# Miniprotein binders against Glycerol-3-phosphate dehydrogenase [NAD(P)+] (gpsA): the designs that were tried, part 21

Target 1, 321 residues: Glycerol-3-phosphate dehydrogenase [NAD(P)+] (gpsA), of Methanothermobacter thermautotrophicus (o26468)
Amino acid sequence: MMVTVIGAGSFGTAIAQVLSWNAEMVRLMARRSEVVENINRTRENSAYHPGVKLRDNIEATLMDGSVLEESEYVFMAVPSGNLRSIVRSMNSSLEDKKIVSCIKGIEHPGLKTMSSVIREETGSRTVFSISGPNFADELIRGMTSGITVGASTRYAREIAGLLKSPRIILDHSENVEGVEFCGILKNVYAVAMGILDGQITGENHRHSLLTLCFREMNLILNEMGYGELHDRFCGFGDFLLTSTTDKSRNRTLGLMLGKKMRLSEDSTITIESLRSIRAIRELTEGLELPVLEMVYQTMQEPENVNLYIREFQERISRPEF

## First folded at step 6 (miniprotein)

Design TK2 (from TK1 with E16W W19E Y42R E45Y)
Fold by ESMFold2-Fast, scan of step 6:
Formats: sequence, structure tokens, C-alpha cells
Structure TK2 (fold): chain B 321 residues (1-321), chain A 85 residues (1-85)
Amino acid sequence: as target 1 above (321 residues)
Amino acid sequence: SQELWKAILELYEAVWEIEEALLEAMKSGDPTAIRELRKALRDIYRAVRKLRDALNTGDPEKFRQAVEEAQKILEEVQEVLKEYE
């Protein structure tokens, strides 16, 4: 089987390496010729994974729909903001392909997941998703990672065959969009944990609040019809990874906010976080989400974070019984 | 203190700029630029890791040391970007 990965960034390169163990050939498509030449000449994508040698059956090419005909599966690993234009540039070459989204984003306006955008642009009826605690730098080095496959059972088994490794642990859901949505939620709650870590000391407090964050995430998942995902790698696993690791830009953003730092309006990470929060609020209209509200208020007025934390603490300390 | 927090956030925002500069350095075949830009990217993630460890520990001295290291890394990254942008 030949597989194509569209997007030779950090995650695209890592997933190509994983896929290369089970596919006969992996085609890794990059936007820039410099990346293509670096990979094909040196067996390394040094801008993203310095010192990691890519397997010989990975071939890098520029993004070109005409070379997709031999691939049964296409994995999409491009920035969410670029997805629609990239899919359009591939023309009808993607229509008959089995497409797996590795992207954790939502389109504004329209509030569409990446798999939804792909279906709309390509007309493909076989669009799937994967997500989980799978940092690219650990994944590419063969460190144990968990991945949820979002697909109907038949296609989930095929995708599992492509990802199969002693160090890849898989679980499954038929809620393709739900698996992607977990990736959006985890980033918001990572910001929340960053804010709380900046203000609150002690492991008991930290883990109690982490529990409340996960409960609120579950409330949102239930409202959206994705409740089954709570104990999947895309749910609990990825939530824990992103909320507790120093590698998370979202958790670090939260820490800055917890220190009363006002953010630049043109900051890309800030724009993305606000977009996600507003999308969640629109999708869960009427739900009481104290953690999300605290994050939203803090992002608008970080100089008042102490007030927002006190109000949040007072609210959550009221017994539910 | 506030300036240091802003600097740390700016380090993360600079990740994209460093990666773009790396791609340009690869295109021009500048091995010194490639090496220095790759180091800058690694240093950013290392500095953030130390800062979060110090905050999780709750040790004011470790926090101060991590913040000082982050400030030094920011200055080094800004100099590299200025040279190879």
C-alpha cells in the first residue's frame, strides 16, 4: 500500500515515520522545495526533527494532486488555517481517497471541524480522524503513544493496520468529529491549568482543579453527543498530556495570563485560543461552564486575574449536595 | 517580572519565525545559520520546561533562576533572528 501525508511539518513528518513501518511507500508532501530536498538528500527534516533519520521508503515531494493516484490513504497534517486552500489546490484528486485528518482546529466562520471542511471541499465519503497524547518529537523516536482512531469499525481496522507498532496503543470511536473536538477542548483547558498553576500552589489543589477541568470538558462532550470519548486517548489522555506538560504552548500562555500579562491582539496563539473559546460558547449555548468563563474573562482582562480566580474558587467550593 | 513574562510569551511566538528562517537558511545553504537557528529553537523549549518545573515545585529561588535563564535565552534568540531573518 502507498500512503500520502500532506504536510511535512513536525507532526506530518512524525506520522510519516510511523506509517513507513507498515506501508510499502510513504509520500510526504511539503509546501516548500527546500524541505523536499533536505528530506530526500539527507534523510532528515532538520527544521522540525534534527538528528532523526527518516526511513528509506519515505519520499518527499511538493504538494501535487497528480501524484495521489497510487495512494489509498491520505493523512492531512497541515495548519488548520491552510486546510481549505490546500484541499482546493489538489482539485478532484482527493474525492476518491480515504482521508485521515490529524488536525486539531475549527474553521471560523461556520464552526466546522477539519474533517467537515474536507468532506465539503472533496465530496469524499471516507473522511476520518486521529488524535491522542502523541507529541511529534516522541512519536518520531518510537516512544509509546496513544491514538484514538475516529472511523467506522471497518476503516478503523485498516487505519490501525497502518499505525500498528508495539509502541502505538490504539482505541476507537465512530465519532469522527468528536475525536477532533477533543483536541480543541484540551487546548482551552490547558490554558485554564496554566492560569491556575500561576496562582495556586500545592499538588492537592492542582489535581483537584485538574479534575474539575476534566469534568467540565466531559459536560461539553456530553452536550455535543460525544460523551463516549471521555476515557479515550483523544479525551482523557490528550487532556492530561497538554494540561501537565511544559511543552504545551497553551499551558504556557495560561501561565502568562496568570501573571497578569496583557497579550498582543495579533498574537497567533492568542487569536487561536479566543477563536476556540468563542466557538465552544456558541456550540454549548446555555451551559454553565465556570472554568471556560474564568479563562475567557482572564484572556480579556488579565490584570484582573486575581478577581476572576477568587470568583471561580468561590463558585466551585459550593457543595453540589 | 512582567517584562520577563512577556519575553517568554514572545519566545513561543518566535517559534514560527525561527522555523521560517531555518527554511530560508536551508534554501541558501548556510550551515552556520541552520545550526544556530536549530539551537535557538531547542533552547526555547528547554527554558520553558525549567520555568514550569520551578513553578510546579513552588520554590521561589528555582523560579528566579528559571526566569533569568529564560531572559538570557530570549536575548540570544533575538540576536540570532536579527542576524538571519
Scores: ipSAE 0.000, ipTM 0.335, lowest interface PAE 10.7, mean pLDDT 82

Design TK3 (from TK1 with L9Y W19Y E45W)
Fold by ESMFold2-Fast, scan of step 6:
Structure TK3 (fold): chain B 321 residues (1-321), chain A 85 residues (1-85)
Amino acid sequence: as target 1 above (321 residues)
Amino acid sequence: SQELWKAIYELYEAVEEIYEALLEAMKSGDPTAIRELRKALYDIWRAVRKLRDALNTGDPEKFRQAVEEAQKILEEVQEVLKEYE
């Protein structure tokens, strides 16, 4: 089977390496000719994964819909902001393809998941998602990673075959958009844990609040009809990874906010976090979400973080029984 | 303390500049530039990890050392970027 990965950034390169163990050939599409030349000449994508040799059956090309003909599966690994334009440029070549989104983001305006954008632009009826605790640098080095496959059972088995490895653990859900939505939620709660860690130290404190963050995430998943995802790799696994690791930019954003730092108005991560929070608030109107509210207030006025944390703690300290 | 978070922010901002410079260096085929820019990227990641570790431990001496190292690395990275900008 020939598989194409569209996007030769950090994750696209890593997933191409994984797929190369099971596919006869993997085509890795990049926007820049310099990346294509680097990969094909040196077997390395040096800007993103220096020192990692890519398997011989990975061939890099410029983004071009005309070379998709022999690929049965297409994995999308481009920045969320570029997805619609890239898909639109390849629309006719993608209509009959089985497309797997590897992107964790929401399109603004419209609050659409990446799979929704792909379906809208291509008309494809076979659009899927994957997500989980799978940092690209660890994934490409063959370190154990968990991935949830968001697809109907038939296609989930095919995708599992492409990802199969002793070091890759797979679970499954038919809720394609739910798998993607977990990626949005975990980023918001990673910001929350960063804020809390920035103000207070202590293992009991940290893990008690981490528990409350996950409970609130689960409440939102239940409201959206995605409750079964709570114990999947895209749910609990990715939530835990992103909220506790030093590698998380969202947790780092939270730590900065917890230290009363105002970020520039044009900061991409701040803009994305605010848009995600507003979208969640609208989708879950009427729910009591004290963690989300604390994050929202702190992002507006980080100078007052001590007040917002105090109000949050007073709210959560009252027994529910 | 405020310096710690500002240093982390500035290091993350430098990451995108280094990626752009790396792609330009690869386009020009300059092996020295590629090597220096890759080292700068590695140094940024190392500095961020140390700053995060210092924050987690709460040790004032580790905070001081991590901030000083981050500021030094940021200066070194900015010099590399100026050279290949």
Scores: ipSAE 0.000, ipTM 0.380, lowest interface PAE 11.3, mean pLDDT 83

Design TL1 (from T0 with N9E M12Y R13E Q19E R20Y H23R Y38R Q39K E45Y Y46R Q49E R52K)
Fold by ESMFold2-Fast, scan of step 6:
Structure TL1 (fold): chain B 321 residues (1-321), chain A 85 residues (1-85)
Amino acid sequence: as target 1 above (321 residues)
Amino acid sequence: SQELDKAIEELYEAVWEIEYALREAMKSGDPTAIRELRKALWDIYRAVEKLKDALNTGDPEKFRQAVEEAQKILEEVQEVLKEYE
């Protein structure tokens, strides 16, 4: 089987490497010709994974729908803000394809998951998702990773076959959109833990707050009808990974905000985080979510983080019993 | 350490090649190849765990022994891969 990965960034390159062990050929699509030339000439995508040799059955090409005809599966690994335009440019080529979203984002306005955007633009009935604790740099090096496959059982088995490895641990849900939503939620709570780690250094406090963050995440999942996912790799596993490691961009964003540091408003991470928070707030109107509220207030006015932390602490310190 | 980083990276690099060979063996239904390749994966996992344990204990002798064992396992794995490539 030939498979295509659209997006030769960090994750796209890593998932292409994984897929290359089970597919006869993997086509890796990049936006820039320099990236294509580097991969095909040197067997490295040096801008994202310096020193990592890509398998010989990975062939890089520019983004072009005309070369999708041979591929049965297409994995989408582009930034969430670019997904709709990329899918539109290849709409006719994607209509009959089995498409797997690897993107952890939500479109705002509209509050649409990436799989929903793909379905709208392509008309495809076979749109799926994957998510879990799977940092690209570890995944590409063959380090053990957990992945939830969001697909009906028939397609979940096919996708599992493409991802299959003693180093890849898989679990499953038929709730395609729920799997994606877990990835959005965990990023918000990673920002929260970063903010709190910027203020609090005690391990007892850190793990108590981490517990509270997960409880609030679980409350949101239950309200959305996704409660079953809390103990999946996309739920608990990815939440822990993203909230507890210095490798997390979202946790680093939180750490900077906790230290009253402003990031560029034009940065991709800031734009994506704000879109996710606004979308979640809109979807969860009426819920008491002290952690989410603290994150939202801090992102708007990081200079006042100490005030928002005090308000947060006052709310969580009142006994529920 | 330099030796630890090298040993771990080489073990992880070998894993993808073993997994590829194992899938080919599973498709062909070769029970001997499947058994030998599974054993090689298991040996790699045990070597990695032993290296992590030695690193955590901070015992120089345990560390030296773990690196030596990892290097021996890597050589054995490379011979198995050569047989099935």
Scores: ipSAE 0.000, ipTM 0.095, lowest interface PAE 23.0, mean pLDDT 81

Design TL2 (from TL1 with Y12W E19R Y45L)
Fold by ESMFold2-Fast, scan of step 6:
Structure TL2 (fold): chain B 321 residues (1-321), chain A 85 residues (1-85)
Amino acid sequence: as target 1 above (321 residues)
Amino acid sequence: SQELDKAIEELWEAVWEIRYALREAMKSGDPTAIRELRKALWDILRAVEKLKDALNTGDPEKFRQAVEEAQKILEEVQEVLKEYE
């Protein structure tokens, strides 16, 4: 089977390496010719994964539809903000393809998941998702990683075959959009844990607050009809990974906010985080979400983080029974 | 101390009430209410900071003064809340 990965960034490169163990050929599409030349000449994508040798059956190309025509599966691994324009440029070549989104983002305005954007722009009926605790640097090095495959059972088996390796653990859901939504939610709660870790001490405190964050995430998943995903790799696993490690960009954003640092309004991570928070607030209107409220207020006024954390603590300390 | 813990609890209760009233005032666009409620919120926040500083210092006199100030600010804030309920 031949597969294409659109996007030769950190995750795109890592998933291409994984897929190369099971596919006859993996075509890795990059925006810049310098990346293509680096990969094809040196067997390395040094800008993202220095020192990692890519398998010989990975071929890099520029982003174009002619390469795509030869592939049965297409994995989307581009920044969420660029997805619509990239898909539009390749629309006619993507219509009949089996497309797997690896992107953890939401479009706002519109409140659309990446799989929804792909369906809308291509008309494809075979659009799927994957998500889980799978940091690109560990995934590419063959370290054990968990991935949830969001696809109907027939296609989930095919995708599982493509991802299969001694160090990949797979679980499944037919809820394609739910798998993606877990990735959006975990990033918001990673910011929350960063803020809280920046202000409080003690492992009992930390893990009690992690429990409350996950509880609120589950409340949102249930409200959206995605409750089944709570114990999947895309749910609990990815939530825990992103909220507890220094490798998480979103947790680091939270730590900076917790220290009363105002980040540039133009930074990509701040824009993406605000987009996700605003989208979730619109989708969950009417729910009492003290963690999300604390994050939202802190992002707007980080100088008042001590106030927002104390308001949060006062609210969560009231018995529900 | 028990007196300090109670004062802190009452201040945070008032903070939540002021926050709610401020959100309502912002919806109605009442500039007088917004200014008065923001002042009340700011006064509470300063009282909380002063209590924290007194705790950090461990000076019994500063501690007592901070509690007294917090109680006075709480009383003023409760009057503001009554006006805009």
Scores: ipSAE 0.000, ipTM 0.102, lowest interface PAE 21.7, mean pLDDT 81

Design TL3 (from TL1 with W16E E19W R46Y)
Fold by ESMFold2-Fast, scan of step 6:
Structure TL3 (fold): chain B 321 residues (1-321), chain A 85 residues (1-85)
Amino acid sequence: as target 1 above (321 residues)
Amino acid sequence: SQELDKAIEELYEAVEEIWYALREAMKSGDPTAIRELRKALWDIYYAVEKLKDALNTGDPEKFRQAVEEAQKILEEVQEVLKEYE
């Protein structure tokens, strides 16, 4: 089987390496010719993964729909903001493809997951998702990673075959959009934990607040009809990874906000976080989400973070029995 | 190690100085100062992240590189602080 990965960034390169163990050939599409030349000449994508040798059956190309003809599966690993334009540029070539979204973003306005955007633009009936605690740098080096496959059972088995490795642990859900949504939620709660870590030095406090964050995430998942995902790799696993690691940009954003820093409006991470929070608030109107509300207030007025933390703490410490 | 302890202590000291300068810049509404101080603080958190990662991997070369990068970032941050002290 021939597969194509569209997007030769950090994650696209890592997933191509994983897929190369099970596919006959992996075509890796990059926007820049320099990246294509580097991969094909040196077997490395040094801009993203210096020192990692890519398998011989990975071939890099520029983004071009005309080279998709022989691929059965297409994995999308581009920035969420660029997905619709990329899909539109290749629309006719993608119509009859089995497409797997590896992207955790949401489109705003419209509040659409990446799989939804792909489905709308291509008309494809075979659009899927994958997500989990799978940092690209660890995944490409063959470190054990967990991945949830979001697909109907028939296609989940095919995708599992492509991802199969002694160091890849797989679980499954038919909730394609839910798997993607977990990736959005985990980023919001990682910001929350960053804010809270800036105020709290005790481990009891930290883990009590992590518990509350996960409970609120579960409440949102249940409201959306995705409750089954709470104990999947895309749910609990990715939530923990992103909320507790120093590698998380979202957690670092939260830490800065906790120190009363207003971020640049040009910051990509700030734009993405605000879009995610607004999308969640619109999708969950009527739910009481004290953690999400605290994050939203803090992002708008970080100078008042101590007030928002105090109000949040008073709310959650009030006995409910 | 002594080198690691020194680097971490200096980074934490710089964080407090930047945070103080940033609070003053936010009061005055100086957009250039706010941008530069935010970047400096982000760079420090990034350096701390890299140091912790290198320590966790147990690779002496990665650790040496992370300490070198942290010292470079600290020098750049101190330059920004001199302008806004």
Scores: ipSAE 0.000, ipTM 0.177, lowest interface PAE 15.9, mean pLDDT 81

Design TL4 (from TL1 with W16Y K39L Y45F)
Fold by ESMFold2-Fast, scan of step 6:
Structure TL4 (fold): chain B 321 residues (1-321), chain A 85 residues (1-85)
Amino acid sequence: as target 1 above (321 residues)
Amino acid sequence: SQELDKAIEELYEAVYEIEYALREAMKSGDPTAIRELRLALWDIFRAVEKLKDALNTGDPEKFRQAVEEAQKILEEVQEVLKEYE
């Protein structure tokens, strides 16, 4: 089988490497000719994964819908803000393809997941998602990673075949949009853990608050009809990874806010985080979400973080029984 | 301490990305890119040294100041990297 990965960034390159073990050929599409030349000449995508030799059956090319004819599966690994324009530019080539979104984001306004955007622009009925605790650096180096495949059972088996490895652990859900939504939720709760880590230390304290964060994430998943996903790799696994690791930019954003440091309003991570929080609040109107509210208030007024944490702790210390 | 370690780790990730952009700029002979990336690399190393000094002194105000400076430098470096991705 021939597979195309659209987007030669960190994750796109890593997933191409994984797919190359099971596909006959993997085409990796990049925006810039310099990246294409670097990959094809050196077998390396040096800007993202220096020192990692890409398999010989990976061929880099510029983004061009006309060369998609041979591929049955297309994996989308571009920044969420660029997805609609990229898909729109190739929509006639993508309408009959099986498309797997690897992107963790939501389009605002409209509150559309990436798979929803793809369906809208292409008309394809075979649009799927993957998500989980799968940092690109670790994935490309063959370190064990967990991935949830969001697809109907038949297509989930085909996708599993493409991802098959002793180092890849897979689980499954037919809830394509839910798998994507988990990636948005975990980022908000990673910010929350960063804020809390910035203020208070102690293992008992930290893990009690992690429990409350995951419980609230579960409330939101249940409200959205995605409750089954809480114990999947896209749910619990990715939540833990993003909330506890020093490699998480969202957790670091939270840490800075917890220290009363305001990030630039032009910061990409700040714009994305605020967009996600506003979208979640809009989708979950009427729910009592003390962790989410604390994050929302702190992002708007980090100088008052001590007040917001105190209010949060007063709320959660009231027995629920 | 954990906050300090996290900030240092993110700065070192940025070093990795800048080093590779710099190598490509050096191959292409782009003098503007070489200069900007070199300055960004030095700014990161300076920020790391300030963070380590803050850890050594144990002064909460110096720690807050160093983390704030590191955050500012990281944002500036990411803007340079966008230009030379």
Scores: ipSAE 0.000, ipTM 0.169, lowest interface PAE 17.4, mean pLDDT 80

Design TM1 (from T0 with N9R M12R R13K Q19Y H23E R35E Q39E Q49R R52K)
Fold by ESMFold2-Fast, scan of step 6:
Structure TM1 (fold): chain B 321 residues (1-321), chain A 85 residues (1-85)
Amino acid sequence: as target 1 above (321 residues)
Amino acid sequence: SQELDKAIRELRKAVWEIYRALEEAMKSGDPTAIEELYEALWDIEYAVRKLKDALNTGDPEKFRQAVEEAQKILEEVQEVLKEYE
């Protein structure tokens, strides 16, 4: 089987390497000719994974719908903001393809997951998702990673076959959009833990707050009909990874905000985080979400973080029983 | 394009090294380190913006100048990071 990965960034390159162990050939599509030339000439994508040799059955190409004919599966690994335009440019070539979204974003306005955008643009009924604790740098080096496959059972088995490795642990849900939504939520709660870690020291405090963050995440998942995902790799596993590690950009953004610091106004992580928070707030209108509100207020006015944390602490200190 | 790829790779590596050093500094409550590392992060973001602007302009001379500036900023950032290893 031939597969295509659209997007030769950090994660796209890593997933292509994983897929190359089970597929006859993997096409890795990049937007820039320099990236294509670098991969095909040196067997490395040096901009993202310096020193990692890509398997010989990975071929880089420019983004071009005409080379999709031979591929049964297409993995989408592009930035969420670029997905709609990329899919539109390839729509006729994607119509009957089995498409797997690897993207943890939401469109705002519209409040659509990436799989929803793909379905809308292509009309395809075979659109799936994967998500979990799977940092690209660890995944490409063959370090053990967990992945939830969001697909109906028949297609989940095919996708599992493509991802199969002693170093890849898989679980499953038929709730395609729910798997993606977990990735959006965990990023927001990673920012929350960063803010709290920036202000509060002590392991008892840290883990009590981490518990509250996960409880609020579960409340949102239940309201959206995704409650079954709480104990999957896309749920609990990815939440823990992104909330507790130095490698998490979202947690680092939170740490900066907790110390009354802000990244530049054109920072992509700030733009993406605000987009996700606004989307979640619209989807959960009427719910009391003290963690989410604290994050939202802090991102708007980080200079007032001490006030927002005090208000947050007062709310959570009220007994529920 | 080898020079551009090398510059981008080194800038991305420096960003993650700064993030790790920032977390250490924030936990230890070192205001001087936090300020210095934040400035380093801003300098890298500035270099990236200049590279994007030059590329969009299509002016080879502005692009060459942006690459040289990015290399200089990277060198300064590496000196800062060495102090916190």
Scores: ipSAE 0.000, ipTM 0.215, lowest interface PAE 15.6, mean pLDDT 81

Design TM2 (from TM1 with Y19L Y38W E45R)
Fold by ESMFold2-Fast, scan of step 6:
Structure TM2 (fold): chain B 321 residues (1-321), chain A 85 residues (1-85)
Amino acid sequence: as target 1 above (321 residues)
Amino acid sequence: SQELDKAIRELRKAVWEILRALEEAMKSGDPTAIEELWEALWDIRYAVRKLKDALNTGDPEKFRQAVEEAQKILEEVQEVLKEYE
């Protein structure tokens, strides 16, 4: 089987390496010609994974819909903000493809998950998702990772075959959008833990706050009809990894905000985090979400983080019984 | 001691340089740079903790090992920072 990965960033490169063990050929599409040249000449994507040799059956190309005709499966690993324009540029080549979203984002305005955007733009009925505790740097080095496959059973088995490895643990759900939504929520709560870790010391405090974060995440999942996912790799596993690991970009964002650092408005991670928070607030209107509210206030005015944490602590200290 | 004071000053300077580089990496949306710089920040925090632990024991050998480990971590961090300058 020939498989295409659209997006040669950190995760796209890592998933291409994984897929190369089970596919006859993997095409890895990049936006920049220098990335294509680097991969094809050196067998490395040195900008993202220096020192990692990519398997010989991975071929890099510029993003071009015409080479998609031979691929049955297409994995989307581009920034969420660029997805709609990329899909539109390749729409005629994607209608009949089985598409797997690897993207943790939501469109705002519109409140659409990435799989929903793909379905809308392509008309495809075979759009799926994957998510879990699978940091790209560890995944590409063959370190054990957990992945939830969001697909109907027939397609989940095919995707599992493509991802199959002694070091990859898979679980499953038919809730394609729910699997994606877990990835959006865990990123928001990772920012929250970063902010809190920047201001509060002590393991008792840290784990009490982690409990509140996961409880709030679970409340949102239940409200959205995705409660079953709480104990999947995309749910608890990815939440715990991203909220407690120093390698987390979202937790790093939180730590900087907790130190009253005003980040660039052009920062991709800041734009995506704000988009996710705004979307969640609209989707969960009427719920009391003290952690999410604290993150939202802090992202808008990090210089006032001490005030927002104080208000948050006052709110959570009131007994619920 | 003189070695401890020097190590602490250099580790603290590296923290400031990493935070600046992280802000730049976030502006450019470079996930690899963010991951590498965050790992460097963790390594420095680990080095500081080891130095404090060694100092508290009063064991000269543990202190010497902690200083050597901190110097190695600092050298690795400085190489990472050069890549993003």
Scores: ipSAE 0.000, ipTM 0.207, lowest interface PAE 16.2, mean pLDDT 81

Design TM3 (from TM1 with R20Y W42E E45W)
Fold by ESMFold2-Fast, scan of step 6:
Structure TM3 (fold): chain B 321 residues (1-321), chain A 85 residues (1-85)
Amino acid sequence: as target 1 above (321 residues)
Amino acid sequence: SQELDKAIRELRKAVWEIYYALEEAMKSGDPTAIEELYEALEDIWYAVRKLKDALNTGDPEKFRQAVEEAQKILEEVQEVLKEYE
């Protein structure tokens, strides 16, 4: 089988490396010619993974729908804000493809998951998702990672075959959108844990609040009809990884906000985090979500984080029995 | 802030590069490399702590000094990493 990965960023490069062990050939599509040249000449994508040699059956190309004809599976690993325009540029080439979204974002306005955007733009009936505790830097080095495949059983087995490795543990769900939504939620709660870690120290505090964050995430999953996913790799596993490690971009964003550090509004992580929070708030209108509310307020006015933490603590300290 | 965002990004990249180099050094059994890389990691955490403390004081000059020190520590860490590249 030949596969294509669209997006040669950190995760796109890592998943291409994984897929290269099971696919005959992996085509890795990048937006910038400099990235293509670097990969094909040096066997490294040094901007994202310095010092990691990519396998010989990975070929980098510019984003071009005309070369998709050879691929059965297409993995989408582009920033969520760019997905619609990229898919539109390749629309006719993607309609008959089996497409796997690796993106943990949501479109706003519109409140559409990435798989929904892909279906809308391509008309494809075979759109799937993957998510889990799978940091790109660890994944590319072959370190043990967990991945949930969001697909019907038949396609889940095909995708599992492409991801198969002694170091990759798989579970699955037929709820394609739910798997994606877990990735959006865990990123928001990772920001929350970062903010809280930035303000308060102590193991008891950390694990008590981590419990409350996961409980609130479960409340949202149940409200959305995705409750079954709480104990999958995309649910519990990815939540834990992203909210407890210094390697998490979202937890680091939260930590900086908790210390009153205002980050650039131009950064992709800030744009994606705000988009996700706004989308979740609209989708969960009417729910009492103290953690999400604290994150939302802190993102708007990090200089007032001490006030928002105090209000949050007063809300959660009242017994619910 | 642009400069702060860049400093945070560079510190995170350096931490990742150190962990990768440490894994290689541990496999090779080079105690000198392991010791030097752990020292570099401690320097980065020191820089992060200084940035946090400067923000808590609300003093713009102390903050500027902390950013300058973080950049100096990054340069020193990058020099160590080049040796194990």
Scores: ipSAE 0.000, ipTM 0.126, lowest interface PAE 19.8, mean pLDDT 80

